# VHH binders against Pleckstrin homology domain-containing family G member 5 (PLEKHG5): the designs that were tried, part 1

Every score and structure here is a prediction.

Target 1, 101 residues: Pleckstrin homology domain-containing family G member 5 (PLEKHG5), of Homo sapiens (Human) (o94827r584to684)
Amino acid sequence: QLLLEGSLRMKEGKDSKMDVYCFLFTDLLLVTKAVKKAERTRVIRPPLLVDKIVCRELRDPGSFLLIYLNEFHSAVGAYTFQASGQALCRGWVDTIYNAQN
Positions, changes and structure headers below are counted from each chain's first letter, unless a header gives other numbers; Kabat numbers aren't used for antibody chains.
F, E and O stand for the ipSAE by ESMFold2-Fast, ESMFold2 and OpenDDE, each averaged over both directions (binder to target, target to binder). V2 = 0.75 x the mean of E and O + 0.25 x the DockQ between their complexes.
[cut] marks letters that were taken out.
Atom coordinates printed by the task and the answers are left out, and those that the model quotes come from them; centres of patches stay.

## First folded at step 4 (VHH)

Design A10 (from B07 with S57D; framework vhh_brivekimig_d4)
Fold by ESMFold2-Fast, scan of step 4:
Structure A10 (fold): chain B 101 residues (1-101), chain A 123 residues (1-123)
Amino acid sequence: as target 1 above (101 residues)
Amino acid sequence: EVQLVESGGGVVQPGGSLRLSCAASGFTFSDYAMSWVRQAPGKGPEWVSSISYSGGDTLYADSVKGRFTISRDNSKNTLYLQMNSLRPEDTALYYCATDRWEIYTTESGFDLSSQGTLVTVSS
């Protein structure tokens, strides 16, 4: 089930910080585009399975690192998420850790 | 443009040590987390280690914990991987990467544009 949702900024590409809305379920993380109009959201990345995520809170205010492994345990992605504050960032990291246990 | 140049690979006997370097240019190095990824012959890419922008936090794959140490020198725009107690299983091309990697999954893993540096552990 849904454990946590909220707005984050995702760093992708050279200068591409983007606003995203993320949903963390017990088994996966969905990254979506911010709602533009109506109740519609768009999933912008394939689902990230919780048991394939390596996550660590960074010393940067309110940010955490996420590394994604494929079905062969090979790294296929890495990106930084930024929350609006350290408490929210800690909430994301702790909830991911809880989902992995 | 972003450029990453790996060096320091070579041939070493089991139990030996090597230090890899990655020279970064074209971006503000100190603003980005950095990682080492390796690809063994005939296998997909394997994440090895990551370091935060300041060097205050590090992560390691279980296969290298206690043997490898990641570090960085932000004044030189350089990432390092100190490799001790090397094993034949560590034989691979080693790549450095920013936290801006593509997250789409493939059988081969992510796209690696640089040539990497070859580490061969053989007797």
Scores: ipSAE 0.000, ipTM 0.204, lowest interface PAE 14.4, mean pLDDT 75

Design H00 (from N03 with I101T F105S; framework vhh_7n9e_1)
Fold by ESMFold2-Fast, scan of step 4:
Structure H00 (fold): chain B 101 residues (1-101), chain A 122 residues (1-122)
Amino acid sequence: as target 1 above (101 residues)
Amino acid sequence: DVQLVESGGGLVQAGGSLRLSCAASGFTFSSYDMYWGRQAPGKGREWVSGISGSGGYTAYASSVKGRFTISRDNAKNTLYLQMNNLKPEDTALYYCAKEWTPYDSEGTYDYWGQGTQVTVSS
């Protein structure tokens, strides 16, 4: 089931921040971005399985870190997400933790 | 089509209070995070406070924490900002905003209302 959705800003590695719209389900997180020639959203990353996510709130206000692990528990992706504020960031982090348990 | 209409601004003396309202239409209000922003003369836009769709999570800029309270009434499609202990530095055009979504035809990141002016005299 869908647990949470909303706008975030995403940074991956040294790339510039990009605006994304995320859908958090009980088992996975989808990161999407609108295609300019179509009004449809496009998934811009493979689905992130909740059980392979390590999530931590960051010192920067309203930001959290998401590390994606492979089957060997090695990091294969790292993303920083920025919400519109600290409480909304807490909502994302808490909902991810709830989905993991 | 998304429409946001702010009201409740005015002229108040320092230490006073105001309650702003934002009437929302054209979208499923309870499904979207909402926020209040402001723009003072000669300055860029500043994020003030945000609230989750359910109302369960709120956040505030440090400049207003403890003085402002954000709330929403999903049955009335209305967002509120209770402003207490106002300072001259709070003088700005206040606007409510809906978080952008890739489903929005406009292609803009945030949908801003027209705003309501708040002026705090010293």
Scores: ipSAE 0.007, ipTM 0.194, lowest interface PAE 10.4, mean pLDDT 77

Design H07 (from H00 with Y103W; framework vhh_7n9e_1)
Fold by ESMFold2-Fast, scan of step 4:
Structure H07 (fold): chain B 101 residues (1-101), chain A 122 residues (1-122)
Amino acid sequence: as target 1 above (101 residues)
Amino acid sequence: DVQLVESGGGLVQAGGSLRLSCAASGFTFSSYDMYWGRQAPGKGREWVSGISGSGGYTAYASSVKGRFTISRDNAKNTLYLQMNNLKPEDTALYYCAKEWTPWDSEGTYDYWGQGTQVTVSS
């Protein structure tokens, strides 16, 4: 079931922020990027299983952190997301928490 | 091309209600976050309320929370703003907007409608 979707800006490591479109389902999060030609989207990261995500709001307004864990509970990925506003950021964080319960 | 057409504004007394509509065309409506903004006389633009593409998440400016409700009908490509318990301070030109995304073919700016005037008398 789709729970939330929308545009975010994603930062991974030292790379510059990139515009992404994310789809949060009850079991996974898909991160996509638009291809301007042909008006299509491309999945740019393997699906992030909701039960392997650690989500935290950040001090920067409208930003949150996702840490992805492997089967040994080791962090294998970290992504910072910027939402269009503080309340929408809260929406992302709350929906992720709800999907994890 | 992207088009946004607002309607539903008018003159209303304090404590009254209005429902604004925004008819969207030229893009896949359900794939984009939408928002309502307003510009009061002599003031800059301010963000009022936003809604995710699916409609699953909404956000409100503190000045309108509890009084305004944003919603959308993706089958009809229409965005709504239900405004209750209106105050003179809500007098403004209200416009809907589509957030810019990387697949937009032109520019790097949000798309804005022309707006609909809301005037609240005391």
Scores: ipSAE 0.007, ipTM 0.163, lowest interface PAE 10.3, mean pLDDT 78

Design H30 (from H00 with A59V; framework vhh_7n9e_1)
Fold by ESMFold2-Fast, scan of step 4:
Structure H30 (fold): chain B 101 residues (1-101), chain A 122 residues (1-122)
Amino acid sequence: as target 1 above (101 residues)
Amino acid sequence: DVQLVESGGGLVQAGGSLRLSCAASGFTFSSYDMYWGRQAPGKGREWVSGISGSGGYTVYASSVKGRFTISRDNAKNTLYLQMNNLKPEDTALYYCAKEWTPYDSEGTYDYWGQGTQVTVSS
């Protein structure tokens, strides 16, 4: 089921931040981006399974870290997300923790 | 001293409406993002909705989007949650919270109130 959705800014590695729209389900997180000249969105990353995510709040205001693990528990992806503010960021982190438990 | 006092909960039939209020004191209300959370018996805390300090941006949990509306009155230091089309699954203790910032002198974590109980009968 869908638990939370909203706009975030995503940073991967040293690349510039990208505006994304995310959907958090009980079992996975989808990262999407708006299609040019359309009101539709497209999925831009493979689905991130909730049971393979390590989520940590960051001290940077309104930011949290997601580390994605493969079946051998090796990190294969790392994403920093920034919400519009700390309360909105807390909503994302708490909902991810709840989905994992 | 930071204080948050929730009110407006009660017993309501499925399909009904309630408006929750949170009276804030002890900090510059308009400078902080605020949110509503809830906790049902035997379950962990669930994030419900958040609003920016200016009121210009809001976010909702999927389970309440379209039914609940978060708002604030910065002149009155009050946060609101308008709950429409209530369902039995919305039964929970509802609490408001101020987000922590690295610049807060009072502490390093969210401050939350004692909550107001909402019970929805089927």
Scores: ipSAE 0.012, ipTM 0.272, lowest interface PAE 8.4, mean pLDDT 79

Design H31 (from H00 with A59I; framework vhh_7n9e_1)
Fold by ESMFold2-Fast, scan of step 4:
Structure H31 (fold): chain B 101 residues (1-101), chain A 122 residues (1-122)
Amino acid sequence: as target 1 above (101 residues)
Amino acid sequence: DVQLVESGGGLVQAGGSLRLSCAASGFTFSSYDMYWGRQAPGKGREWVSGISGSGGYTIYASSVKGRFTISRDNAKNTLYLQMNNLKPEDTALYYCAKEWTPYDSEGTYDYWGQGTQVTVSS
């Protein structure tokens, strides 16, 4: 089921930040291109399985780190997400944690 | 110097509605995300809902999504929580809070108020 959705800004590696619209389900996270509701959406990263995500809040308030692990516990992706503020960031992190348990 | 004062709680029957208010002072209200949390008897604290400083973005715990609506009036420095279709499991002390930070020794919450009690009878 869908647990949470909303706009975030995403940074991967040294690339520029981009606006994204994310959907968190009980089993996966989808990262899509940020769009107006009248426009079509595109999934811009493969679905991230909730049980393979390591989520940590960052020292920059309102930002969190999402590390994607393979079956050997090796990082194969790392994304930094920025919410509009600390409370919304807290909501994302807490909901991801709850989905994992 | 930051003060948050919750009000609007009470006793209601299952299926009823309540609107909670949080009066804020001592900081530039519109510059901070605000949220509501609750603590039921015998349970830990649960994050309920959040709203951005501008009011443009909202977020809800799955347990309350579709039933609760968070809003704010920045001109009045007031945060609201409209609670509809209340269930006995919504019985809790409800708190408003200013923007979370991990850096302080006090941990995960900024400036919880004293709370307002909501009791939902079956």
Scores: ipSAE 0.005, ipTM 0.243, lowest interface PAE 10.3, mean pLDDT 78

Design H33 (from H00 with A59Y; framework vhh_7n9e_1)
Fold by ESMFold2-Fast, scan of step 4:
Structure H33 (fold): chain B 101 residues (1-101), chain A 122 residues (1-122)
Amino acid sequence: as target 1 above (101 residues)
Amino acid sequence: DVQLVESGGGLVQAGGSLRLSCAASGFTFSSYDMYWGRQAPGKGREWVSGISGSGGYTYYASSVKGRFTISRDNAKNTLYLQMNNLKPEDTALYYCAKEWTPYDSEGTYDYWGQGTQVTVSS
């Protein structure tokens, strides 16, 4: 079941932020390339299982951190997402939390 | 003190419409993003829709996109949610919220109103 979708800016490691379009389902999060008016999206990361995500709001306004864990509970990925506003950021964090519970 | 008062909920049949209002006071309304959340019986809180302080940007959960419209009247300090083509799964307590900002006290979170009940029968 799809819970939330929208445009975000994603940063991974030391790379520059990139525009992405994300789809949050009850069981997974898909990160795709940002949708342009006449273009289709492409998945740019393997699906992130909701039960392996640790999500935290960041002090930087409208931003949240997503840490991905492997089967041994070790961090294997870290992504910072920037929403267009704090209301949308809260929407992402709350929806991820609810999908986990 | 921040105050948020929701109204406009009620009982409606599937396919019907309702318009919710949220009267805000105690802060500079136009300076903050606002959003609507909902909580169904026995379920956790679900984010529904958000709107920027200027009203220039709106965002929707996929479950309501195309059916709900969020808007605001900054001169009246009021937030609205127009709900069309209601489904039984939309049955929930609906509440508005002011986002937290770095200018708020550390440890302060979003302020939630008491909510207004929406019940959709089929």
Scores: ipSAE 0.000, ipTM 0.270, lowest interface PAE 11.5, mean pLDDT 79

Design H35 (from H00 with G53W; framework vhh_7n9e_1)
Fold by ESMFold2-Fast, scan of step 4:
Structure H35 (fold): chain B 101 residues (1-101), chain A 122 residues (1-122)
Amino acid sequence: as target 1 above (101 residues)
Amino acid sequence: DVQLVESGGGLVQAGGSLRLSCAASGFTFSSYDMYWGRQAPGKGREWVSGISWSGGYTAYASSVKGRFTISRDNAKNTLYLQMNNLKPEDTALYYCAKEWTPYDSEGTYDYWGQGTQVTVSS
């Protein structure tokens, strides 16, 4: 079920970047944010269905774009993620692609 | 030119352990993130684990988390994968790669080595 997890920095639309902890499952991506001092994480976005995601690696090193589509194949959300390095970024992109196949 | 040479694979019984090595040359090893991937017979390539240039950050595919440990020795230009509690589904050709650069012309070919075969029997 769970394919990959780890820390990323996320930017959504006009909002500032934020530190997130993401869990990629075979069918969905869950975006969470750690609560200070707690061992808990808080889900900060509705689950993103893997079959509704368009993923593109960006020229900015260690970054990738996720576009979320509605049932009519129209973009309804866009998220930019920054990994700690290019190898980790590639791991996210490759694992998302594999989950879609 | 960049060269990566994997070694340490072999035949092992389920529940056993193997340690893979990747000897790097032709680039400044300590400046690049590195990762391990694998390809099982009849399947596509799967990202297994990654480690930052300094060794300070690691990541693992969920299928191997808690069983595999990635590490590096920058003084020896060597990447390692310690594989414990091996399962038949870990049977695959294992290969190492340096971080992919989107700007590089070689972005589609980030696996530079021949790989090392791991076979886990039941």
Scores: ipSAE 0.000, ipTM 0.217, lowest interface PAE 11.8, mean pLDDT 78

Design H36 (from H00 with S31E S54E; framework vhh_7n9e_1)
Fold by ESMFold2-Fast, scan of step 4:
Structure H36 (fold): chain B 101 residues (1-101), chain A 122 residues (1-122)
Amino acid sequence: as target 1 above (101 residues)
Amino acid sequence: DVQLVESGGGLVQAGGSLRLSCAASGFTFSEYDMYWGRQAPGKGREWVSGISGEGGYTAYASSVKGRFTISRDNAKNTLYLQMNNLKPEDTALYYCAKEWTPYDSEGTYDYWGQGTQVTVSS
């Protein structure tokens, strides 16, 4: 089931930040590129399995880090997300932790 | 100087428990996210668990979820890892790390301790 969705800004490695629309389900996180607000989106990353995600709240207000692990539990991806505010950031982090537990 | 000193490792039987400690100095401990990593013989470093600076948010690798608990005592500048129901596969050198943050200069990255050995016998 869908647990949380919304607009975030995503940074991957040295790439520039990009606007994304994310859907968090009980088993996976989908990162999509918003074409038009709330109308259309397309998946831009392979689905991130919730049990392979490591999530950390960052010191920047409203930001959090996702580390994606492979089957050997080694980091293979790192994504920094910025929410529109601190409360929404806490919502993302808490919902990811709840999905993992 | 940033310094991280791990302790609490040792030999334990499968199904047993250990509590690791990491004593931190040289930085404002509560301002930094911390994590535990491990390196098993013949493997690269694996991320195990992380905790936010104030301790409000934690995360775990799937292999240790439900068995390990990360915590911190900011008054003592100490990070902990409680390891329960240990498996032979948990045998590794465990190290704590100070995470880089956007508040650090662009040339500053994660800082790791020297590690403490955990050996789990079948």
Scores: ipSAE 0.007, ipTM 0.143, lowest interface PAE 13.1, mean pLDDT 77

Design H37 (from H00 with S30D S31D; framework vhh_7n9e_1)
Fold by ESMFold2-Fast, scan of step 4:
Structure H37 (fold): chain B 101 residues (1-101), chain A 122 residues (1-122)
Amino acid sequence: as target 1 above (101 residues)
Amino acid sequence: DVQLVESGGGLVQAGGSLRLSCAASGFTFDDYDMYWGRQAPGKGREWVSGISGSGGYTAYASSVKGRFTISRDNAKNTLYLQMNNLKPEDTALYYCAKEWTPYDSEGTYDYWGQGTQVTVSS
């Protein structure tokens, strides 16, 4: 079931911010990117399983961190997402927590 | 002290409308993003809709987008949720919340009101 969708800015590693469109389902998060010239989206990262995500709101307002864990509970990826405002950031964080329960 | 008091819930038939209100006190209302959440029986709390302190930005969960409208009246310290085309799956306790900011005192978290019950019959 789809729970939340919307535009975010994603940072992976120390450099490279990019505009993404994310779909949060009850079991996974899809990170997509708009194809130029169309409202079509393309999945740009492997699906992130909700039960493998550690989500934390950041001190920087409107931003949250996702740490992705492997089957051994070791961090294998980290993504910082920036929403267009604090209310939207809260929506993402709370909906992810709800999906994990 | 922060206080949030929700009102406007009730029993309504599917396809009906309700308007929820949240009266806020104890903080500078227009400095904070506010949101509405809900909790259905046997389920966890779900974020529904949020609005920036100025009212210039709003966001909605996909389940309510196009049906619900969040708004605020900063002169009256009041948050609203206009709910149209209600469905049985919208049945829940609805609560308003004040968002925490990094500039608040250490240990400050989101504050939720007690909620107002919305029941939608089929």
Scores: ipSAE 0.000, ipTM 0.234, lowest interface PAE 11.9, mean pLDDT 79

